# Ledger of designs, part 15: VHH binders against Probable 2-keto-3-deoxyxylonate dehydratase (xacE)

Target 1, 289 residues: Probable 2-keto-3-deoxyxylonate dehydratase (xacE), of Haloferax volcanii (d4gp28)
Amino acid sequence: MHYHQLAVSGERRLTASRDSTTYDLTSADADLRTFGDLARVASIARTSVDRLAAELTEDADVVDDAFVDRHATVPVDAEEIWAAGVTYQISEQAREEESSMPDMYFDVYDADRPEVFFKATPSRTVEPGDAIGVRGDSEWDVPEPELGIVLRRGEIVGYTVGNDVSSRSIEGENPLYLPQAKVYDRCCSIGPCVVTPEDVEDPHELEMSMTIERDGEVIYDDATNTSEMVRSCDELVSYFTRHNTVPELAVILTGTSLVPEQPFDLQEGDHVDITIEGIGTLSNSVTTV
Below, E stands for the ipSAE of ESMFold2; O stands for the ipSAE of OpenDDE; V2 stands for 0.75 times the mean of E and O plus 0.25 times the DockQ between their complexes.

## First folded at step 4 (VHH)

Design a4 (from s25 with V50I Y110F; framework vhh_nb_b201; at its last look DockQ between E and O 0.01; V2 from the best seeds 0.00; counts 0 for: pae O 10.8 > 2, placed apart)
Fold by ESMFold2, look of step 4:
Structure a4 (fold): chain B 289 residues (1-289), chain A 123 residues (1-123)
Amino acid sequence: as target 1 above (289 residues)
Amino acid sequence: QVQLQESGGGLVQAGGSLRLSCAASGFTFSSYAMGWYRQAPGKEREFVAIITRGGSTYYADSVKGRFTISRDNAKNTVYLQMNSLKPEDTAVYYCAAEGYFTYYSKDSAFDYWGQGTQVTVSS
């Protein structure tokens, strides 16, 4: 199923969608208001999230898609968002332009250890429909569309869409500035929903596309497929969870090959849409922070 | 120190009723989900019922309609009312608590278990 977390008149609500029908699960059980609430009960009862939700739908109100879209918030209350880099197959065109790519990217492709880093706290993560941030002290910024792995207690419970907004100029100035290039106000968005693994045949076989609109015109429109990932979701999760006490709920963004090249520069007022097959579209405007 | 103490077990004939209680101490009871599990000889421990900190209840299919879980936060006690008992309900019944915490480690349990109470249902 697809799960949305909503804010309706100051109250949080959880919906589940399957077979083109969306159910307000909170209407059936007022104590289940978040995806985390549902996942906790499912875990204790030793059943799947989807089976528990299906039982609740028998007593739940039906809502339409417009209601969900109007009220959607972050799809999961992840205390930590982590991200991976250098995870997609290098294209023939990118290989031909090798001199424009730092040698350390090629070193990571050859290494056992993937690039996995801290990305965001809840306070730095913006909801679907809200504005992602570009640092005021950065001269070159890009959105980074990524498949997100949703974890509960270190185990995969679903997938979402993420935007790993980045300062290319700060990172390019000095590799030691990576944390400042990645971690700042409004540096990340996730959504619109969590889709459970049962509804995703293969997380490595999903089309991912991004469009960027500026002043009413589409200025970027491209697509890739998660089948181009050279690191698996399980591998990335293992490097996050090994030797590490993890949050009850977390997200790992899995990298991308859709990074706009110069002269593109993300600007205030831009509108970014990221779509992943079988999950949905994450939409954000852009502001300077 | 955290303690969960079950009581109320015993021998009962099929079709009868029994009420288990579990007294809790050493933690903030109202911030935990409370549950009952059982283990029959030669079987793995299985879920019976849970009550969330907000009072919502969930049951295993095998006991739905026959068992009722409840909690009294003022007395730090969770109960399991067991009606229409069957011989297959024979097991050691364990009280359990699971906390609502932000961080989790697989090397540490954030949940607590009692020592169990025997329920025997004769045919």
Scores: ipSAE 0.312, ipTM 0.708, lowest interface PAE 3.7, mean pLDDT 89
Fold by OpenDDE, look of step 4:
Parts: sequence; structure tokens; C-alpha cells
Structure a4 (fold): chain B 289 residues (1-289), chain A 123 residues (1-123)
Amino acid sequence: as target 1 above (289 residues)
Amino acid sequence: QVQLQESGGGLVQAGGSLRLSCAASGFTFSSYAMGWYRQAPGKEREFVAIITRGGSTYYADSVKGRFTISRDNAKNTVYLQMNSLKPEDTAVYYCAAEGYFTYYSKDSAFDYWGQGTQVTVSS
């Protein structure tokens, strides 16, 4: 199923969509307000998220999809969002082009250990429809469309769309500036929903596209497939969780293969749409932070 | 396109009655709570009544016992029966739609609004 989190008049609600019908699960059980709540209860009940949700639909109100879209917020309350770099060959090439130390990216691309780095906190993560941020002290910024892995206690419970907005100028100046290039105000977006693994047959066979509009015109339009990833979701999760205390809810962004070519630079006023097959479209405007 | 069209307003003497109607289109009517608000000249818009998807009703204290909200999902219409009208009920009455209603959201803005219908109660 597709799960949306809503914020309505200060109240959190959880919806589930199945067979073109959307259900307000919170109407069936007031204690289930978030995807995390549902996942927790499912775990306790030793059942799947979808199975529990299906049972709840029997007592749930049907809601209008337009209402859901209007009130949708981040689809999961991830305490930490992490990301993986250099998981696509084109990403490796892009990093080599921007960097004063290009060989280090090649080394990581071919190494057993992947690049996994901290990306965002809740306060730095924006919801669908809100503006992602580009740093005012950065001369070169780009969106990074990515498949997001939703984890509960280190286990995959779903997938979402993510945007790993990045400063290429800062990262390229020195790799040690990666935290500043990646972690800043409004640096990350996820949404529009969470789709459970049962409805995502293969996370490594999903079409992904990105469109960027400026002044009402499309200035970027390209597509790829998650099959181009050289790292598996399980591999990334493994390296994320090993020797680590992971939060109850986390998201791992799996890297990007859609890289706008120079002289492209993401600017305030732009609009970014990222679509992943079977999940949906994450839409954000752009602002300077 | 979402539309809410109010009707039934007009001039009435104190103690009289009016029945307002609001015809809705462009959304799944049965999935929305429907409500009425009013705004008198120089005053803020205030809540009047709401009927939930399940048919539960809530009223402002100022209209309790006098006004009745109802809905007909087959006609995509919500009604406001106003009895024992008072001059202080004079206002523009607005129809509104919301996907969900709670007690805590009674004063919050609805998702959709009509253009309003004038109700004038003379002394």
C-alpha cells in the first residue's frame, strides 16, 4: 500500500491507499497517527504493515485523494536521514569532475565499503511541496534524485522518494567539507508517501525521472533506472547498521545517477519534480538559505 | 474544479426562519465534513455549524437549539435550517468543506469555501 502522513489543523493522521481508494487509518484507530505508529504496532502484533492496514480499512473512513495531497507532510518521521554516495557510475564521474582529489571517488566506487554519510535531521528535512534549500555561500548546487529506504530498527519497512540537495562547489573545494556540502538548512526532502516492500517488487528495477522548471520552462528532463546502482539496498543497510546504534526510524538515500551538466546551477525559484515508478512524485520549490 | 454554491439567503423578520442550501461539486462530497460560517460587517468570520462525514453535528453556542445542519450525500448538498432568527444573526453565510473534523479543529479554516449568501434579519 501507499502510506501518506497528513498534518491537518495541527493533528497528524495516517492514510493508506489501495485499489484507487484511500483510507484514513487514524479514523479506525486514533492511536495510529503516523507510519511509524503503524509499523510499530505491526511489529508488536507480529504481522506485516500491509496486513494490519488492510484490517484497519474495514473500520476506516474513505477520504478524498485531493485532500490527502493538500495536507500531506513528510511520509515518515525519520530521526536520521543518511545517504550513500558514488553508487552510480555517472555519479563517480561527476564527483571526479568537480573534485580536487578525483581518485578518492574512484577508490570508493570500487571498494568493498561504500560511502555512507549523515544527511539530515528532521529540522533540515522539508515536506513535499515546500522549498528545498541552496546555500547562499555556494556557487554550484544541484538536486540529487534518489530512492529512499525506510528503516524501522534497521529493517526495511518501505521505500520513498528523496532529494539529496548538494553543494558541488563546496564538496569540490575539499572532500573534508562534505558535511557542509550536504548538511544545511532545507538540504533534504522526502515523499510523497511510503510504499511497503510488498508493493515494490524490486527496488533495483524502478524507473526514476527528474524534471526541473525555471520561469515556466523545463530546463532539465531526464530519466534513469535504479538497476544502474552498483550497490544493493541490503548492502547499504548493512553498512549503515553495523557497529551502529540506529534510530527507530531512519531513511537511507541510495545515491543519484541523474546529474545535470554544467553550467547548470540550481537557483531560487526553480521547481524540482522527482518521480520513481510505483512510489510517486516528490515536488519541491527552491529557496536560498 | 471545486465549487460550493450557497442559496436560500434573504431578508426575514426577527423570529422567522430560513433554510440555506449549499450545492457542492468537484470533490467526493461524502468524504468531507461540511460546515457553515458567517461574517457580519466589521466582525471576524465565525463558526456556525458542522456535520461530519458520519453525520455527527456540532454547533456554535450562539445558534444551539435554533439552527440545524444536515446533509444529503445523494444530492451533494448541505443544509442549514435557521429558526428563531435574531437581528444578531445578520451576516454573510459561507459554506465550507473539510476532509476531517475534530473538536479541536472547529475554529480552523476549511479546505474549500463558497462565495457566501446574505442573511438579513430585521427587528
Scores: ipSAE 0.006, ipTM 0.296, lowest interface PAE 10.8, mean pLDDT 91
ESMFold2 (binder alone), look of step 4: mean pLDDT 84; pTM 0.860

Design a5 (from u07 with A50V Y110F; framework vhh_7b18_3; at its last look DockQ between E and O 0.02; V2 from the best seeds 0.00; counts 0 for: pae O 9.8 > 2, placed apart)
Fold by ESMFold2, look of step 4:
Structure a5 (fold): chain B 289 residues (1-289), chain A 123 residues (1-123)
Amino acid sequence: as target 1 above (289 residues)
Amino acid sequence: QVQLVETGGGLVQPGGSLRLSCAASGFTFSSYAMGWARQVPGKGLEWVSVITRGGSTYYQDSVKGRFTISRDNAKSTVYLQMNSLKPEDTAVYYCAAEGYFTYYSKDSAFDYWGQGTQVTVSS
């Protein structure tokens, strides 16, 4: 199923979508208000999230998609968001131009250890429909559309869409500045929903697209497929969880090949739409922080 | 050692009542959510009720209004009061516990399960 977390008149609510119908699960059980609540009850009860939700839909109110979109918040209360880099295949042209790229990028592609790094806290993560941030002290900023892995207690419980907003000029100035390039106010968004693995046959066979609109015109429009990832979701999760105690809920963003090249520069007022097949569209405006 | 011991099961007539108890030891009871699940003959496990660390309660539809879960942290015990019992409630009832930790190790167990108690509702 697809799960959304909502805020409605100061009250949190949880919805589940099944067979093109969306149900307000909180209407059936007033104490189930978040995806984390549902997952905990399912775990204690030794059943799946989807089976528990399906039972609840029998007594739940139906809501339309416009209501969900209007009230959507982050789809999961992930205490930590991590991200991966250097995870998609490069083109044969780029491989032929190997000497034009820093040796460090090629070393990571061939290395046993993937690039996995901390990305965001809840305080730095913005909801669907809210504004992602570009740093006022950065000269080149880009959105990074990524498949997100949703984890509970280190185990995959679903997928979402993420935007790993990046300050490329800061990262490019010195690799040691990566934390500052990646971690800052409004540096990340996730959403619109969590989709369970039962609804995603293969997370490595999903089309991912991004459009960027400026002043009412589309100025970027491109797509890729998660099948181009050279690191699997399971591999990335294993490097997050090994030797590392993890929060109950976390998200790992899995990298991208859709990074606008110069002279493109993400600007205040831009609108970014990221769509992943089978999950949905994460939409954000842009502000300077 | 962690131990969850269910008691209070038995044979009861339709419309009758039973009170299940689950005594817990080997962990800090007040830091755990507690629950009941049941193994219905010929079916898989199904959830019955959950009580969180903070006392919020959850019930599957078929038992709402008939069953009440409660906990006594001083006695490390969770209870399930079962009223207006139906033949469909016949099952082995299991007590479950799941901890609230800020962080979780991938190789550590954070949840526990009892051995179960039989409840039979029959004329």
Scores: ipSAE 0.280, ipTM 0.673, lowest interface PAE 4.0, mean pLDDT 88
Fold by OpenDDE, look of step 4:
Parts: sequence; C-alpha cells; structure tokens
Structure a5 (fold): chain B 289 residues (1-289), chain A 123 residues (1-123)
Amino acid sequence: as target 1 above (289 residues)
Amino acid sequence: QVQLVETGGGLVQPGGSLRLSCAASGFTFSSYAMGWARQVPGKGLEWVSVITRGGSTYYQDSVKGRFTISRDNAKSTVYLQMNSLKPEDTAVYYCAAEGYFTYYSKDSAFDYWGQGTQVTVSS
C-alpha cells in the first residue's frame, strides 16, 4: 500500500491507499497517526504493515485524494537521513569532473565499502510541496533524485522518493567539505508517500525521472532506472547498520544517476519534480538559504 | 430500497432531553458515516452532528457539550442524545448517511436522508 502522513492544524494522521481508495487509518485507531506508529504496532503484533492496514480499512473513513495532496507532509518521521554516493557510474563521472581529487571517487566506486554519509536531520528535511534549499555561499548547486529506503530498527519497511540537494562547488573545492556540501538548511526532501516492499517487487527495477522548471519552462527533463545502481539496497543497509546505533526510523538515499550538466545551476524560483515508478512524485520549489 | 426512519422527536420544555433514533436499511450501514441535520421553517438546512465509520464524532458549535451522537452497527441505528435543550433547537431533525465523509469535508452533501422528525422546545 501507499502511506501518506498528513499534518492539518497540528494534527497528525496516517492514510493508506489501496486500489483507487484512500483510507484514513487514524479514524479507525486514534493511536495510529504516523507510519512509524503503524510499523511499530505491526512488529509487535508479528504481522506485516499492509496486513494490519488492510484490517484497519474496514473501520476507516475514506478520504479525498485532493485532501491528501493538500495536507501531506514527510511520509515518515525519520530521525536520521543518510545517503550513499557514487552508486551510479554517471555519478562517479560527475564527481570526477567537479573534484580537485577525482581519483578518490573512482576508488570508492570500485571498493567493497560504499560511500555512506549523514545527510539530514528532521529540521533540515522539507516536506512535499515545500522549498528545498541552495546555499547562498555556493556557486553551483544541483538536485539529486534518489530512491529512499525506509528503515525501522535497521529493517526495510518501505521505499520513498528523495532529493539529496547538494553543493557541487563546495564538494568540488575539497572532498573534506562534504558535510557542508550535503548538510545544511532545507538540504533534503522526501515523499510523497511510503510504499511497502510488498508493493515494490524490485527496488532495483524502477523508472526514475526528474523535471526542472524555470520561469514556466522545462529546462531539464530526463529519466533513468534504479537498475543502473551498482550497489544493492541490502548492501547499503548493511554498511549503514554495522557497528552503528541506528535510530528506530531512518531513511537511506541510494544515490543519483540524473545529473544536470554544466552550466546548469539550481536557482531560487526553480521547481523540481522527481518521479519514481510505483511510488509517486516528489515536488519542491527552490529557495536560497 | 434505502430507508432511514427517525423516531424520538416531540415536545419538551427548555432544559429537557430527547433521544432521537434513526433505523437504517437498504445499504451497508457500517460503510457509511451517519449524521443529523436540522431545518427551521423558512431557514436553510444546517448540520448538527456526524459520526464517521471509525466512530469519530463531530458537532456543530451550537450543540457542543449538549448533544451526543452514537451508532450501533449491529442494529444499523444512529442515535442523537439531546440534553439541555433550548428553544432555538426547535426544528425538523433529519437523519442522513454519507459514504464519503471526513471531518474536513463536513459541509459535503449526504447521500441518503430520512423523512425527518419534529423537535419542539417550548415552555
């Protein structure tokens, strides 16, 4: 199923979409207000998230999809968002072009250990429809459309769309500036929903597209497939969780293969749409931070 | 055939109480939100209270704290307990059913309506 989190006047609600109908699960059980709540209860009950949700739909109110769209917030309250770099060949090439030390990206691309880095906290993560940020002290910024892995206690419980907004100028100046290039105000977006593994048969076979609009015109429109990833979701999760204290809820962004070429630079006023097959479209405006 | 049959209306003094019942048939009761609306002669229809499939209850501001809506799915019946009645509560009360309803869509039209029952509050 597809799960949306809603925020209306401070009230949190969880919806589940099955077939052509969307259900307010919170109306069936007031204690289930978030995807995390549902996943927790499912775990305790030794059942799947979808099975529990399906049972709840019998007592749940039906909601309008337009209502969901108006009030959707981040689809999961991830305590930490992490990301993987250099997981696509085109990404490796792009990093080599921008970097003062291009060889280090090739080394990582071919190594057993992947690049997994901290990306965002809740306060730095924006909801669908809100503005992602480009750094005011950065001359070159790009969106990075990515498949997001949703984890509960280190176990995959779903997938979402993510945007790993990045400063290429800062990263390119020195690889040691990666935290500043990746972690800043409004640096990350996830949404619009969480889709459980049962409805995502193969996360490595999903079409992904990105469209960027400026002044009412499409200035970027391209597509790829998650099959181009050289790292598996399980591999990334393994490296994320080993020797680590993982939070109850986390998201791992799996890297990007759609890279706008120079002289493209993401600017305030732009609009970014990222679509992943079977999940949905993550839409954000752009602001300078 | 869909039927909504209201009972329990009548004449009461200010401060009195009434309990309205609405027996439903001809549709899957548990799949519908149920509600009450009222109409004063010469005025428009106004919603009074709604209970959703999930059992969430909502009330018009003018009746909050005085009216209580409830449902019994086994009996396909919705109830409206009206306490502390006021003369301004005088109206024809209609039972209604809605297959698509949330708190945020409380102004939406209902799918089915009863014939109405008269409630008169007068000294």
Scores: ipSAE 0.006, ipTM 0.294, lowest interface PAE 9.8, mean pLDDT 91
ESMFold2 (binder alone), look of step 4: mean pLDDT 83; pTM 0.838

## First folded at step 6 (VHH; framework vhh_nb_b201)

Design e1 (from a1 with R53S; at its last look DockQ between E and O 0.01; V2 from the best seeds 0.00; counts 0 for: pae O 8.2 > 2, placed apart)
Fold by OpenDDE, look of step 6:
Structure e1 (fold): chain B 289 residues (1-289), chain A 123 residues (1-123)
Amino acid sequence: as target 1 above (289 residues)
Amino acid sequence: QVQLQESGGGLVQAGGSLRLSCAASGFTFSSYAMGWYRQAPGKEREFVAVITSGGSTYYADSVKGRFTISRDNAKNTVYLQMNSLKPEDTAVYYCAAEGYFTYYSKDSAFDYWGQGTQVTVSS
């Protein structure tokens, strides 16, 4: 199923969509207001998220999709969002273009240990429809469309779309500036929903596309497939959780293969749409922070 | 194009009854909560009643026991049966649609509105 979190008049609500019908699960049980709530209860009950949700739909109000779209917020309250780099072949090349030390990325690409880094806190994560941020002290910024892995206590409970907005200029100046290149105000977006593994049979076989619009014109339109990933979701999760106490809810962004080429620079007023097959479209405007 | 068209209003004596209808088009009617509001001259628009997509009904205290809201999804129509009408019920009655509605959201703005139908209750 597809799960949306809503913010309606200051209240959180959880919806589940199945067979072209969307249900307000919170209407069936007031204690289920978030995806995390549902995942927790499912775990306790030793059942799947979808099974539990299906049962709840019997007592749930039906909601129009337009309402969901209007009130949708971040689809999961991840305490930490992490990301991976150099997970696509093309991403390695992209790193070579932006860095004065390209060998560092080659070493990671060929190594057993992947590049996994901290990306965002809740306060730095943008909901669908709101503006992602580009740093005012950065001369070169790009969106990075990525598959997001939703984890509960280190276990995969779903997938979402993510945008790992990055300063390529800062990262390229010195790799040690990675935290500043990746972690800043409004640096990350996830959404529009969480899709459970039952409905995403193979996360490594998903079409992904990104469009960027400026002044009403599409200035970027390209697509890829998660099959181009050289790291598996399980591998990334393994290294993320290795010797690490992870939060109850976390998201791992799996890297990107779609990077606009220079002289492209993400600018205030741009609009970014990222679509992943079977999940949906994450839409964000852009602002300078 | 979304359209909500009210009908059934008119002049009635105190203690009488009226049945309002609202015909809806341009959206998935069965997925929306439908409601009625009213606005008397010189007063703010006020909530009257709502019926959710699931069939739950909620009423303003001023009309409880007298008014009944219902819906026919096959006809994309919501109704307001008004009994025991009082002069203070005189107002323009508006049909409204909301993607989702609960009792706790009764003060929230609806997505769509009709043009209204006049109800006048004489003493």
Scores: ipSAE 0.017, ipTM 0.324, lowest interface PAE 8.2, mean pLDDT 91
Fold by ESMFold2, look of step 6:
Structure e1 (fold): chain B 289 residues (1-289), chain A 123 residues (1-123)
Amino acid sequence: as target 1 above (289 residues)
Amino acid sequence: QVQLQESGGGLVQAGGSLRLSCAASGFTFSSYAMGWYRQAPGKEREFVAVITSGGSTYYADSVKGRFTISRDNAKNTVYLQMNSLKPEDTAVYYCAAEGYFTYYSKDSAFDYWGQGTQVTVSS
């Protein structure tokens, strides 16, 4: 199933979608207001998230897609969002064009240890439909569309779409600037939903596309496939969780090969749509921070 | 130190009733989901019932309609009322707790378990 977290009249609600029908699970059980709530009960009951949700739908109100879209918030309350780099077959080549130390990135691509880094807190993460940020002191900014791994207690519980907004000029000047290039106000968005692994046959076989509109015109339109990842979701999770105390709920963004090249520069007023097959579309406008 | 202590088990005839109690200490009881599990000889430990911090309840199909879980946050105690008992309900019953934490370590346990109480239902 596909799960959304909503804010409706100051109250949080959780919906589940199956077979073109969306159910307000909170209407059936007022204690189930977030995806994390549902996942916790499912874990205790030793059943799947989807089976628990299916039982609740018998008593749940039905809502339409417009209601969900109007009220959608982040799809999971992840205390930390992490991201991976150099994970697609061609991403190391794109990074070389922007780095003053390109050989270092090729070494990371071939290394046993993947690049996994801290990306965002909740306060730096924007909801679907809200504005992602570009730094005022950065010359080249890009959205980075990525498959997101949703974790509970270090275990995969679902997938989402993420935008790993990046200052390419800051990152490219010196790899030691990576934290400033990645971590700042409005640097990340995740959504629109969490899809459970049962509905994602193979997370490494999903089409991922991005379009960017400016002044009513499409100025970027490209696609890739998660089958181009050279690091598995399980491997990335392993390096995130090993020897590391992690949030009960977290998201790992898994990298991308869709990085717009010069002369493209993400600008205030742009609209970014990221679509991953089987999950949905994450949409954001852009603001300067 | 976290402690969960079950009580109220015993021998009962089929069709009878028992009420299990689990006294909890060492954590913020009202913030935890509390549950009951059971294990019969030669079988895996199985879920019986859970009550959330907000009071919502969920049951295994095998006990739905016969068992009722409840909690008293003032006494830090969770209860399992077992009615219409059957010989197949014979098991050691365990109390368990799971809370919400902002952080989890692979080396940490966030699930707490009691020592168990024996329930025996004679035919």
Scores: ipSAE 0.293, ipTM 0.700, lowest interface PAE 4.5, mean pLDDT 88
ESMFold2 (binder alone), look of step 6: mean pLDDT 87; pTM 0.884

Design e2 (from a1 with S108R; at its last look DockQ between E and O 0.01; V2 from the best seeds 0.00; counts 0 for: pae O 12.4 > 2, placed apart)
Fold by ESMFold2, look of step 6:
Structure e2 (fold): chain B 289 residues (1-289), chain A 123 residues (1-123)
Amino acid sequence: as target 1 above (289 residues)
Amino acid sequence: QVQLQESGGGLVQAGGSLRLSCAASGFTFSSYAMGWYRQAPGKEREFVAVITRGGSTYYADSVKGRFTISRDNAKNTVYLQMNSLKPEDTAVYYCAAEGYFTYYSKDRAFDYWGQGTQVTVSS
């Protein structure tokens, strides 16, 4: 199933979609208000989140897509969002062209340790439909569409779409500036939903596409497939969780090969749509921060 | 020090009833989900019932309609009322608590287990 988290008049609600019908699970069980709530109960009961949700749909109110869209928030309350780099063959080549020390980043493909870094807190993460940010002191910015791994207690509980918005100029100036290139106001979005692993046969066989519109015209339209990842979801998770206290809920963004090339530069007023097969479309406008 | 103390087990004839109790101390009881699990000889430990901190209950299919979990936050106690007992209900029953913590580490305990109480249902 696909799960959305809503905020309705100061009240949190959780929906589940099955066969194009969306159910307000919170209407059937007032204690299940977030995806994290559902995942916790399923874990304790040693049942799947989908089985638990399916039982609830028998007594749950039905809501339409417009209601979900009006009230959608982030699809999971992840206290930390982390991201990976150099995980697609093409992204290594693009990074080499932009980095002041390309050999150091290029060697990550051969290293045992993947590039995994902190990306965002809730305060820096914007909801579906809200504006992602480009830094006012950056000369070149890009969206980075990525498959997101949703974790509970360090275990994979689902997948989502993420946008790892980045300053290519700050990152390319000096590798020590990576945190400033990646972590800033509105630097990340995740959504629109969490899809459980049962509905995603293989997270490494999903089409991922991005379109960018400017002034009503499509100025970028390209696609890739998660099968091009050279690091597995399990490997990235293992490096995140080893020797590291982690939040109960976290997201790891898994990198991308869909990075617009120069002279493209993400601008205020642009509209970005990221679609991953079997999950959905994450949509954001762009603002300068 | 966290403690979970089960009681109420014993020998019961098929069709009979037992009520298990689990008294908790050393943590904020009302902030935890409480559950019951059981382990029969030669089998893996299996889920029986859980009650969330908000009072919602969930049961394994094998016990639904026969067992009822409840909690009393004033007494820091969770109960399992077991009716219409069958020989296949014979097991050691464990009380468990699971926290609603923001952070997790493999080296930090986020759940607690009792030592178990034997339930034997004779035919």
Scores: ipSAE 0.193, ipTM 0.632, lowest interface PAE 5.6, mean pLDDT 88
Fold by OpenDDE, look of step 6:
Structure e2 (fold): chain B 289 residues (1-289), chain A 123 residues (1-123)
Amino acid sequence: as target 1 above (289 residues)
Amino acid sequence: QVQLQESGGGLVQAGGSLRLSCAASGFTFSSYAMGWYRQAPGKEREFVAVITRGGSTYYADSVKGRFTISRDNAKNTVYLQMNSLKPEDTAVYYCAAEGYFTYYSKDRAFDYWGQGTQVTVSS
């Protein structure tokens, strides 16, 4: 099922969509206000999230999809968002162009250990429809469309769309500046919903596209497939949880292969749409922070 | 495109009756609570009545016992039967749609609004 978290007049609510019908699960039980609530209860009851949700729909109000879209917020309250880099196939040609990618990235690409880094806190994560941030002290910024893995206590409970907004200028100045390039105000977006693994047959077989609009014109439009990933979701989760006490709810962004070419620079006023097959579209405006 | 179109307004004498209609389109009508608001000249818009998806009705104290809200989901229409009209009922009446409404809802955040229909009650 597809799960949305809503903010309605300051109240949190959880919806589940199945067979073109959307149910307000919170109407069935007031204690279920978030995806995390549902996942927790499902775990306690030794049942799947979808099974529990399905049972709840019997007592739930039906809501209009337009209402959901209007009130949707971040689909999961992840305490930590992490991300991975260098996770998509690199062409041999790209490897030969040493000027475009430092050796250290190739070393990671070929290594057993992936690049997994801290990306965002809740305060730095923006909801669908809100503005992602580009750093005012950065000359080159890009969106990074990514598949998001939703984890509860280190177990995959769903997938979402993510945007790993990054300062390429800061990262390029020195790799040791990665935290500053990746972690800043409004640096991350996730949404629009969480889709459970039952409805995502293969996370490595999903079409992904991104469009960027400026002044009413599409200035970027490209697509890829998660099949181009050279790291599996399970692998990334394994390294994320290895020797690490993870929070109850976390998200791992799995990296990107769609990056606008220079001289493109993400600017205030731009609009970014990221679509992943079977999940939905994450839309954000852009602001300078 | 979402549309709420009010009709049935007009001039009526005190003690008379009017029936307002609001035709809805562009959204799943049955999934919304429907309501009426009104705004008199120089006054703030005020709540008049609401009918939930389940058919529960709620009224402002000023119209309770005189006005009746109803809905026809097959016609995507909400109605406001106004009886025993008073000059103080003179206002522009607006239709509104809310995607979620419960008995315990204190704050109403309507998703859609109509353009309004004028109701004038003469002495």
Scores: ipSAE 0.000, ipTM 0.254, lowest interface PAE 12.4, mean pLDDT 91
ESMFold2 (binder alone), look of step 6: mean pLDDT 85; pTM 0.859

